# VHH binders against F-box/kelch-repeat protein At1g67480, part 10

Target 1, 376 residues: F-box/kelch-repeat protein At1g67480, of Arabidopsis thaliana (Mouse-ear cress) (q9cag8)
Amino acid sequence: MQAFALSGKKRIVNHGMCFSKGNLDLGSRLSENFMDDPLIPGLPDDVAKQCLALVPRARFPSMGSVCKKWRFVVQSKEFITVRRLAGMLEEWLYVLTMNAGGKDNRWEVMDCLGQKLSSLPPMPGPAKTGFKVVVVDGKLLVIAGCCMINGSLVASADVYQYDTCLNSWSRLADLEVARYDFACAEVNGHVYVVGGHGVDGESLSSAEVYDPETCTWTFIESLRRPRWGCFASAFNGKLYVMGGRSNFTIGNSKLLDVYNTQCGSWHGSKNGLTMVTAHVEVGKKLFCIDWKNHRKMSVFNAEDETWEVVALPLSGSSRAGFQFGKLSGKLLLFSSQEETGQCTLLYDPDASPGTQWKTSEIKLSGSCVCSVTITA

## First folded at step 24 (VHH)

Design cc4 (from bb5 with K54G N101G)
Fold by ESMFold2, fold request of step 25:
Structure cc4 (fold): chain B 376 residues (1-376), chain A 121 residues (1-121)
Amino acid sequence: as target 1 above (376 residues)
Amino acid sequence: ELQLVESGGGLVQAGGSLTVSCAASGSTFSTSAMGWSRQAPGKERELVAEIDFGGNTYYADTVKGRFTISRDNAKNTLYLQMNSLKPEDTAMYYCAARSWGTLYQWDFDSWGQGTQVTVSG
């Protein structure tokens, strides 16, 4: 079909941008000729990227619809870097909410001022529980969990990514091992999953890492013993796995398993927590709410591995549960209690004592399941 | 949100048996994981029994073989059958629920007000 390549008069125009069709010299392989076209005619691509970086984040889906090259650039990790250098990064809060009845959930989005934006499309696949969410490269990942099929729990290996540019979900590579109620965190651009329950409720010691550049999961060194009901946080290139129990631990176990991502090995100590209902990292500190007592936070300092306690400013005998949000280095506490007069709480860990707690005007359309903060 | 009300507590002699129950209201009972916790004066709460989303049951070592958790989805009721009771089982017993769609196995987001169990002798 050389006649198309030699015409000079035959061009493919899409979204007001010229997209010329190249030669298919590689036989039956997929063509990437769109990458040969300039992003903006008359500008070097580096300058064009700097111009695109000035566009508000809310317009990313529109930009991604212009052509394949714009979509590729806007989805890229390098685009986030260009926006950072231009001072255009925007922090958005994503909250997964459930309505009364528990059948409907959705991701609600707010900017750094708490102004409500649109919601995300529904998460794909069957309704799941015991999954985990993380952010990597400015994208939201929803990992694994379990489904109810014919009255039986079925562990999932599915991984889905929400792409702000397309305003859509897509499927990533499956985990090697299906799991739910496992530990999950991002460390230096990679996603780690550890332990949990697998097929038929098997307690897992296996762990895997996802590399977004290769789009693959690979096993890392297993834990010495299975661990489930656990969670993870990342500090200084290390993965801290806390909470839960193993089948060979009697009573509450305060095991802390730490994976050093540079050395590829685990180290254990007895300086963790067992069962929590929420956690969030702010700076070099980990904030946890203990399921045994929701009226306080346990705070872990990763620099010296010490714990401290912060009392929540709860009036009366409220037993409200909480989920965390994070906004501009401050904690949001979303209450599960619907009573009038209990608002979302805001905690500033860096403020002077006596001034650390405030109320927030942020109002959710349902109960908070979890939240993430994405800067892009 | 799921609302939980416990009942059936009382005084029982050591070695005796007692069943406590938890009436649930709301449409999500059948899709919730459920548990029983207990708290004695001056102690932290202890999870003693759990029934997961698929109906599998789990027990603390301190009560395994003596306690049985069960549920009746038609009646929206959770049960804890307690046999061979010991004075150490004396506590306020709380019903707890984990909603479908939550991210943590231990994230019980609904609680009852409790029912007292007192074991004498």
Scores: ipSAE 0.535, ipTM 0.789, lowest interface PAE 1.8, mean pLDDT 82
Fold by OpenDDE, last read:
Structure cc4 (fold): chain B 376 residues (1-376), chain A 121 residues (1-121)
Amino acid sequence: as target 1 above (376 residues)
Amino acid sequence: ELQLVESGGGLVQAGGSLTVSCAASGSTFSTSAMGWSRQAPGKERELVAEIDFGGNTYYADTVKGRFTISRDNAKNTLYLQMNSLKPEDTAMYYCAARSWGTLYQWDFDSWGQGTQVTVSG
């Protein structure tokens, strides 16, 4: 009669700090009535949209302040399309920087020339790590992550959106599963979140997709194996999950998981990377820095699924940490070390061999945590 | 930053077992990923085992099935149980910690002084 000692796992009831629902009633149902008003009196709305599309991006917040209908138009996905057709798209670089103390994170914005623009409003929520950033429909999403509360690591399901046209933050629907150190990418207007660590620090195999039209997260097929510390990239309507760790393996996991968004299934190969510290997509190529080799970047060509290696123009023996950015089809390399100065390097993948690297005029106020490029 | 002190190293015969321990000083042990690295004479330092803050364990292929990493958060202590030891396992064994929230997701930011493990053939 073996007494099965039921080890009562004391569920530490995380006392939900009631963050007061600041009614950012962004769900103000724009009364159906404002849509009946002409966008510009005397013009068809289509023509009026074309006129508004000719306004510089820096003036979008002012346009959004004119009336409810203008605000609605300026924040819309359609407006970006109209601007594209008009040849008026502007690409801006958004960089989250950390000061030397590690406590002051701020978003910096630069135009295509590297000129600093106005800073973003403070990002909502507590300071987190292990979150991901993604761009969808001209919006910046900050997804999940974790924070330290009373000596305990707390995973988040919170999702915040920054509208670059309105210069404002809003909260989106929470993830189904709180997580950090997960892979995230946009594919065909949808945001995918894959793997990571859960609320108990467990490795996750679950994956979710966000639909901006329905404002909902839904589960997709889970990974065959739980993974964390991975990154995701999108090519040809497929989601590629690379890097990171799976259970019981150090350094040798070259597992590549590919999700076909059409059939809703995962397939795997061993043609991936191990532990990646930085990654960026530029054109049809994925640029990665491997943890084992900080002096080179690995370049994935999605067209032929081949890898090439490109040397980084680094001087000295220092294991400097780097982060990537992109602007105008060029790769930006940010140094995370204070000692190397705030010099940004630019890599032109289309330049002649030996001339691909140059110094950029872009200067950050701190270490790069992450960056996104938003076109509007 | 955690202060790490290794212990338990020694001379063991091939096929024998040994447990090394790492005592951590600091309040961040429970939220840190911990690892054991080893360095043999004339070789580079290699990570042999890691345990994250969630208790997930990872092993190098060379030690998989023979070594077990574990942690006691109440004691701020990391362990490496080594079974079926081989002469090739002879090395200085270092305890390492990676604090939560580091910019470098894979780098250890704290290291011990090491404990010598010698396996005689």
Scores: ipSAE 0.550, ipTM 0.798, lowest interface PAE 1.2, mean pLDDT 87
Fold by ESMFold2, last read:
Structure cc4 (fold): chain B 376 residues (1-376), chain A 121 residues (1-121)
Amino acid sequence: as target 1 above (376 residues)
Amino acid sequence: ELQLVESGGGLVQAGGSLTVSCAASGSTFSTSAMGWSRQAPGKERELVAEIDFGGNTYYADTVKGRFTISRDNAKNTLYLQMNSLKPEDTAMYYCAARSWGTLYQWDFDSWGQGTQVTVSG
């Protein structure tokens, strides 16, 4: 077997990390060796990335199987930017569903037309509750929660990311504090978690932020009081935490906690909702379903912190709840229990009055637990 | 999901006591969060008591100190002990369950048909 002398190649530095370069014909497994090879022979890497950006998203796993450099590129934040500039971004809806009887859950994936794509592999570990899902940099994260092990709740600090190229879940850095029933949202490329319950069931006021560039969680300013069973939404660099509880009295707190990520401080008011059963952000508005009346949505405008109400187009005595999906700026409302005449609803907030509601033919294989929309 | 059947309602004089029960059928009772809701005609529904996955109990202000929620996992039964009843407590009382794996505190996905409690003046 003929050997190659390594010469003439220089290390490419990424923020203070340096490694020797190698020739990849017979080269090492070193990461920088394959990163120095052209992405497509005969093309500058800038042009090659533009060519790859034209490939439909459904082919990303195949692209990631070509070589390590293609895998790295398709997973990169920069690739999403190149696809956006090329007008090639695709929006997919990911819905977590529970099987009949609650035995297993699974992620179902649909394109922007509602056509079913393949499902994801099962999430790692025992079935959890009280976890949160979030999208950052085009990637799906599942954060923390708790398990029931031998009759006891066990809080988790685990964070998992779905890897499209490996079609598997991978582990990210753990939270500093294991938690469940906490609030979670993404603000300007960073992931925030707030409150919840800890390892021994204690109510938490602590909050943390994840920076995908450093792959670390760090504490931010704590809430002034513990808060659990809550949710969060992000608008204009601020994290809005609502719902849930700060004591053992049902439905008595309309507390709205707002974290300004630029100043690093919390501000509170009594302008939240108490008993939210579903939420979704569309544009600059937050849509919520209130436990007391499933026939209405409450809509929050973060610019002036005002609420308005939108009636749902139903009049039955059904007690089924709804969970949200989002596609192309429109809301999907998935019923938690299938009943005669209670199909998936579609709401277009930008349509004229009287035409905002339609039924959708999208069918899930089970009950919707939550959903996220990922554009890549 | 669970199938839930309430019982124990009836007519009670003001100041009296009553216990309503909810029998569950299905294998997941012990891992479910549970609650009691009530609704009077023409009124919005009210969640009056709940037990979460960790066993913490919660009560509405309107019933705190008078009502006690409890469960017996061996019997697959949820209870609501109601003391010092008032005419304002008159309502249909519903048992509700929240399945393991749901992600919102008040996302109850199983309901009973209810039992009537009437408190006379």
Scores: ipSAE 0.777, ipTM 0.912, lowest interface PAE 0.9, mean pLDDT 84

Design cc4 (from bb5 with K54G N101G)
Fold by OpenDDE, last read:
Order: sequence, then C-alpha cells, then structure tokens
Structure cc4 (fold): chain B 376 residues (1-376), chain A 121 residues (1-121)
Amino acid sequence: as target 1 above (376 residues)
Amino acid sequence: ELQLVESGGGLVQAGGSLTVSCAASGSTFSTSAMGWSRQAPGKERELVAEIDFGGNTYYADTVKGRFTISRDNAKNTLYLQMNSLKPEDTAMYYCAARSWGTLYQWDFDSWGQGTQVTVSG
C-alpha cells in the first residue's frame, strides 16, 4: 500500500499590484496674477521699468529675487529695449573654456573691460561636441550636438537656455531632428539650424527654425544638398550658410547658401569658403579662418558679397588653432595652444592700416571652445 | 594621442594598384576619425581620404573613384586601397588621426612618419 504523497504545488498567485493611476490632480496652480500688482508701489509700471533699467547688469540676479513681477520684467525682451533707450546696455563676453585635460568645461564671463565676473552654473546634460551656441533676446542657447556612448556617437536634439538675469539654465523644446556639426544663427529674433549629421551619421539637408515666442521648432525649406560642418551668419535679414563639406568631397565646396526669411526660399552661389575652423561676425563683416590657411583671415562683406584677406600677426611656424570672440565691436583671437603663453589678440576693424592688431588683457582659464557676446 | 605607423608603400607601375596600411597603437582608435594625407615633392601636403566618427568616407577630387579608405577596429588598422595609380600620385603618404572631442573639427592631432609611394610611367 504505497502512499503516493501528492506534493501539492502551491501556485503562488502573483497578485499583480494594480498600480492605481493616481490622478495626478495637477492642481491648477492658480497662476497668481502677479502681473496686476504694481512693479514699484506708487509708480506707474512704465516709470518703474525705467527706474529698474538704470540698475547695473551685475545686479540683475538680485533684482530677479525681489518678487515674481521683477523677475518677469528683468528677464523680458522689453527690459533690454528699455535699457537701450536709457543708454544702459552692457556687453559681456561669455566663453566656454576647456582645461588641459579636456574633462572640465566651464563658462567664463567677462565685462566690456575684460574683467572676469562670476562663473555660470554647470551646463546641463552630458559632455557634448558638435553643438552650437547662439544668442537670442539676451539669452544663451546651447543646441544639440553629440556624445560618445560605449564607442558610438549619439546625436542630441536637446536645447538648453541660459538666462543671464536669473543666472540659471533651463531646457527648451527639442529639435525636430537630432543633429551635430550643423550651422546655426539668429535672424530677426529667430534661431535657424541647418544641415549637420543625423542620428545615423548621415548628412542632413533639413533645416529648422525656433520661435522663442511660441517655444517651437518648425521645419523650413531644406537645402538643395546636404551639408555638414558648415556655419551660418546673418546679414540684412538673410541667413548665410558657408563652409563645411558636401557630396563626400574634401575641400571643393565653396557653395554659399542664402535663405531669404521673407520668401522662405534658398538660393545658392559659389562665393563661399571651404572648410572653416573659426568664424565671427563683427559689425557688417564676417571673419573666417580657413583650414588650409591658418595665417590669414578671410573677411566677407555682405553688402557687395566680396572677400578680403587679412594677415594674422603670428610669429613662427605655429600650427596653433584659433577661436574667435567679439567685444565692443572688436575681434578677439584666442589661441588653443597652452604652451605658447600667447596673449589674446584684439583686431580693430576701424583702426588705421597697420595698427589694427593689439594685445588684449583678456586671459582665459583654458582653451576656448566657443564664445558669445550678450548685450543686456 | 595615437601612435601611427604606416606600411605598404613601394614602387608601382602606372595603372597598377597598391594598398597602404596604418597600424595604430592606443585604445582610442575606434573612436577617432582617420585620414590619409600625401605630400609630393615641392608640393603642399593634401588630405586625400578621410573616414569620420560615423564611418562616412570622404575623398579629394583627385583620387575619387580610384582610392578607398577603410578601417578594421579589431586590428587597430587603417587602410588605403589605391587603384589606377598615376605618376601624379607619387608622394609620401601619411596616416593621421583626430580624437573625438577635439576643439578643431578639421585638424588631425596624430600623424605617422609616412610611407613612400612611387608610381612609374
């Protein structure tokens, strides 16, 4: 009588925890209508704005801490206009620097005299390359780029904004298409992004425009040919795209693409540059360093679409790379070589022939990655 | 910085083919853009082929359709297959590397010693 011990396999009924979708009652944070409160008690708001406009730029963060309405006013495009009318605009230079180890990138800020101001908070997101920086409405935008993850390039669509008045970073709307090594410029309050490499490393012909008022990116007409490594500049309400590579050919593309923002169309000419290592707009001129000629600048005049050549005051056989900046209508030339102790050079386009180049007192803590000038 | 050593240069007849190789030492080969430049006697050094970080290939007009750049990341080796060689292709051929994250998009930060290619007519 062999007692077959029926081992009852207790089926552990995994009670699926129904995570009840808690109603995130996004309580309607009553937008406290702080806009109805007087900016300064006892003054009309227009007069109050004029009073605030007389405050030095270095005190804007403190002003933004007073109340919500002050914060709103100080960060507004209108405030810059009021300051302009009051003759109180201040131009500051923002430089992204890289240390000798390449691991520490920091934004440095200098006033119009080249004096160092307080540093920016760390830029959000991973370390990237192939991104572009642009200024719109007194704000710094860091746009897209790529990072190396496990030996693979990952293109980004991320856009970050730095507000100089709040001394803070925020994230904006993503690009429609993630990209790196693209052209970027501000034209009439809009930011244009053109070409570059996409997520698969493909060359892009697509172009996008950002509207700060709607906080949206939209596609515009694509380039006739995909381009990467190009740069953009703005003249007379038009977008100029120069340099870089197209058609997988080295050094032969002198194609200049011009976008008319009024009619929304591209036209092309062959009056461009090939590969450019550095560029900056100063006044109505575009200054470029060509990859093949590191001892000269090419200067573009947008009025007649002509080029001139200006020699760099370089001593020796230096293969040093350069980056540009601008401050108070002058061109700044930064050297990438740590060893040369080379002083920042200043070029004055309005100076007499032979006296255009001077030494600048501006000293960076590292190599210049990029720079922007912000007026507020 | 990558150490680069070129090999495979030599004498070849016009219309012939030759493959030059570049052995890279270092862990950053797979994450570097690679290129071949050449310098003929009395001429400036010119970039003839490049393979970027994404694997895209680029060529000078003078070599387009005749030369092919390729890489083997497992072997840390860069290649340049040269077909339909011409006397004008006679030059010292240099291997070059650009590390990811460099400040200058177009510049190479590492160079080999070169290998001589001579095309006889």
Scores: ipSAE 0.652, ipTM 0.841, lowest interface PAE 1.0, mean pLDDT 88
Fold by OpenDDE, fold request of step 25:
Parts: sequence; C-alpha cells; structure tokens
Structure cc4 (fold): chain B 376 residues (1-376), chain A 121 residues (1-121)
Amino acid sequence: as target 1 above (376 residues)
Amino acid sequence: ELQLVESGGGLVQAGGSLTVSCAASGSTFSTSAMGWSRQAPGKERELVAEIDFGGNTYYADTVKGRFTISRDNAKNTLYLQMNSLKPEDTAMYYCAARSWGTLYQWDFDSWGQGTQVTVSG
C-alpha cells in the first residue's frame, strides 16, 4: 500500500501588492509660498524690513537662520537699499591672506575700525591663482583662475559667490571660456571679464558679462587685440581695461581699452599704464603701482582723465611687493615683506598735501593676495 | 626657490652671436616662468626676455628679432640665443625664475649670479 504522497505544491499566488505609487507629488506642491507669510506677524512687510534693517551687520547670519523669508530678505539687494535709507550701512574689509608657506590662504574680515571679525568659511574649489575678485550687490565673487595639476596649468571657468549677510558660499554659472590673469570689474550691477589666458595658454580677446538677475554669462564684443595680465576699472558706466601684456612685448604697451556699456563697443587710447602690480579704486580715482617703479603710485582721475604721480613713503631699497585695499574712502597699502614688520599704510586722498600718509592699525595674518570692501 | 647658475658669457665682436645658459636646480623649473634680465654699468636692471607658464615668449624692444629665449625642461636649462650683438648689449646677464602661485604676477622670486657678456665694437 504505497502511500502516494501527493505533494500538493500550493502555488502561493504572490499577490503583487500594487503599491499604488501614492502621489509623492505632495512634496512638490509644498512650495510653501513662504513669501505669503508675514515677515513679522502683526506688521506690514515694509515696516518689518525697516525693523530688520536696524540690526547690526554682524547679526545677519543669525537673522538668516530665523526662517526662509528672513533669509530671503537679508540676502536681497533690496535689504541693502533699506539699510542705506535707514543710515545703517556698514563697510567691511575682506582680505585674502597667504601664510609664509604659501599653502594656507584665508579670508580675513575687518570692520570699519580695522578690528578683526569672524573668519569666513573655507572657499570652495581648489587653490587657484590668476583669479579675480569682485563685489556685486553686496556679494563677493571669486572668478576663474588656474591651478597646477601634474605639472600642467589648468584654467578654470568656476565662479563662486560669498554672501556676506548669510556667511555662505555658493557656486554660480561658469564662464563661457575658462581663463586666468584676466581683467574684471563690476559696472552698473554687471560683472565684466576681459582677456586673459585660455586653456592652452593662449592670449584671449574675448570678453563676457554676467547678469546677476538672469544668472548668465554672455559674450560681448571682443577686444581688438588679445591681452593678459590686465586689470579693469569702472568709471561713469564705462569699463576701463589697462595694463598687462600684448604682442609679445615686455612693458611697452600703454594701451587703454574702454568699453561703453550703453553702445556695446570698444574704443582705445594710449593713455594707459604698462604692467601694473596693484590697483584699487577709491572714490573717483584709480590708484596703480607700475611694475617698473615700486616707489610711486600712478593716480588716474576719472573726472578729467588725467594722471598724477604720488610717492610711496618707503624707506630703503625694498623690492617689496605691494597690494592695495580700501576702507572708508581711504587707500590701504599692504606690504608683502614679512620681515620688515611693515605696518599697513593708509593714504587719505582728501587730506592736505604732506599729510596724506599715515600708519594704519590694520594687521594681517599673512601677505595680502587680494582684498575687497563690501558695504551692507 | 630655484637655484640658478648662468654660463656662456664672454667677449664677442659686434655683429657676433652668443648663447648664454642657465642651469636650474629644483623640481619646480618646469612650472616656473623664466626670464633673462641684464644690467649694464650705471643702468638699471632690464628684463630682456621671458617665457611664461604657457610657453609664450616675450622680448624687450631693444632685443626683439635678435634674441631668442628657449627652455629645455628635461635638462632644467634656460637659454638665451643672442644674435647681431651690439656694444649696447654689454651687460651682466641674469637668469630669473617666477614660481607658480607667487603673489606678484610680474616679479621674479629667484635670481642667478649672472654671466658677463661683453660686446666689442
């Protein structure tokens, strides 16, 4: 009686639970229009903005942490305008410093009295040279540059923005053309990038403009001649490009290229400078140090387009390099020589002749790479 | 910092040719901009030729078309070929280097001791 064990293989019908893709679209619609909420409950938003504008600049990061709407307001160009109208604008100096070893670059911040404030968070991206810094709408932009990778120079198109109100870095749109040792300036809320070296080390004639509203770079008319190592300054809505090298000649080019932002065209003159090591705009004047003469600065007056020469109060045969800064309408002169214990010098362009130079109390932790002044 | 040693200087007749060399010690030669400067008696030091980081060459107007700067990275050597020499070219010739990442775009951070070039009229 062989019991045929009928092994009834119960086909477990795996009822495929159709997990209905429930509308996880609920995440997209909570674009909670945080803009519809009152900035401060019980106050009109305009009044609330005025209240916030009275808060010291040092507290802006904390304000930005309150809510999304506060963050939006504090980072806005409008907020700077409200602060201006309230008489609450504060000017701070931002200095990129390099230590004696050349490996540690840090941003230092000082108030209008030259007192050190809190440090910036680390700048994004690799260590670069040949980049430019510019201020737009109270933001610091670090633009392009180059790095050395395996013995090769690599040009960058990267653009980083630091929001001084929120104490944060962000990445902006890349340049159309990667470049280093180019001219850069802000004109009427737009950032212009001109010339430099490209990815193959070639001299560039191309120029680009950044619009913060559209977050886009656009080509403008190219320079008549490729040039690199130049700097740019803005006066009366025009972009002035000076210095640098062109045509494979050392130091003889006094070519000035001027871009008219209204008509979108370049014009040239020979009223420029040769190779410039440092430059800064203070008021309506451009201060420059020429490569050939480190004992004087050349001063361009934008009102009458004249040049004057001002002696630097330097003692000895110092071949020390210099960088400029500006604070409260005064020029700052930073020396690269660590050994000389040389104090930061201050030049007051409005002071009486013979009294323009003073010692500043500003002390940097290293050599000045670059500096910007930001008002907010 | 690169150690730089110039050689090849000497006496040459006007219209003659001379090549000076600069031997660099260090691993950063290939990543440095290199230059030749000269200093005549009683005159300021003058940059006469430069090779930048991209390999572009630049010349002073006084030597353009007569002098050629070149480099051999494998040999860590910089050269200056000088043709059609003039008495005005008489000077101490210095090799110079600018390291990548330096603060100042135009300045050299390393210098040799120089080699004397004398052009007799």
Scores: ipSAE 0.662, ipTM 0.846, lowest interface PAE 1.0, mean pLDDT 88
Fold by OpenDDE, fold request of step 25:
Structure cc4 (fold): chain B 376 residues (1-376), chain A 121 residues (1-121)
Amino acid sequence: as target 1 above (376 residues)
Amino acid sequence: ELQLVESGGGLVQAGGSLTVSCAASGSTFSTSAMGWSRQAPGKERELVAEIDFGGNTYYADTVKGRFTISRDNAKNTLYLQMNSLKPEDTAMYYCAARSWGTLYQWDFDSWGQGTQVTVSG
């Protein structure tokens, strides 16, 4: 009686959990046009914008976090206009500072009283030099420059934008030509970049203009001669390029190049400055510190294209270098020498003769690399 | 900061030629702008020639066409060829460097001890 051991093969029915791939047809996420939603429920959008415009500038980042539509409004040029009309504009000073070791650059922000505000997020990209900063439509642009890569200087075409209202960085379109030590200024809502050094260290004559509306750089007429180390300033819709060096000459080129944005052409004069270490525009005047003499500033009047000289209130033989800032129509002079405990100087161009110079209580955490004043 | 050591100075007759050299110590020579300044007795120091890292050269009007600045990055050496020397060129000649990574300045941040050039009339 052979006991047939029926080996009951337990069919382990692997219940394959058919995870139904719910094709979340994520396709028809209707781009809910957030623009169709009311900015503030129960209010017309124009009234809602006026309400938002009454909020202190320091709270703008928080407002931008409420919803997409609020973010859109707060970052808009229109919002600045609404604030202007409401009398709510606030002027802030942004200063890029460098520590004694030269490795840590930080943006410091101060209000109109010179009180330090919260710091900016870290600036994107590698540490660079020879870049320029400019303000356009309430945005800070950091343009091009060069960095050290494997022991070589590398020119950059990178452009970064900081939105002061949203407290955020973004990348813009690259320059057509990577460059450093160039001239840069905003003219009528456009950003102009002129000259500098190229990727091979060559002096450039090329110039570009950025249109924020199209988010594009385009070439304009080149300079008649390559220039580097120049600065640019804007007056009456014209771009003034001064200072720096042209081919083969030390300090003798007082060449002023002026670009007419209407006709798209350059003209030159000999009413410029030589090498300038610092410059700032206040009203219709350009204040400059010349490389040869740090004890005076040269003041350019764009109306008549004349220069005047203003002595700095410096005591002793100190060759203190200065960088400029501006706040509330006043000039700030930041000392580049950490050791001297030197107070920030304030120059009031509208003050009575003999009373123009004061000491400011503004103290930076490091050496001033550059500064911009942004109103929002 | 670069250590700079000048050499090649001496006595030369008017109309003669002389080359001064500057040996730089450090890894930043190739990325530094280099210059020659001179100081005559009783006069201020003046920049006479500069060469940037890209090889662009710049000269004072007083030396244009007569002096040539050059650099050899492989040797970490800066040169100033001086031709058609004049008694007015008599000065202490200083090598100078402007390092990358510093605040943009026209001033040099490193200086040599100088080499004396004397041009006899």
Scores: ipSAE 0.578, ipTM 0.809, lowest interface PAE 1.1, mean pLDDT 87

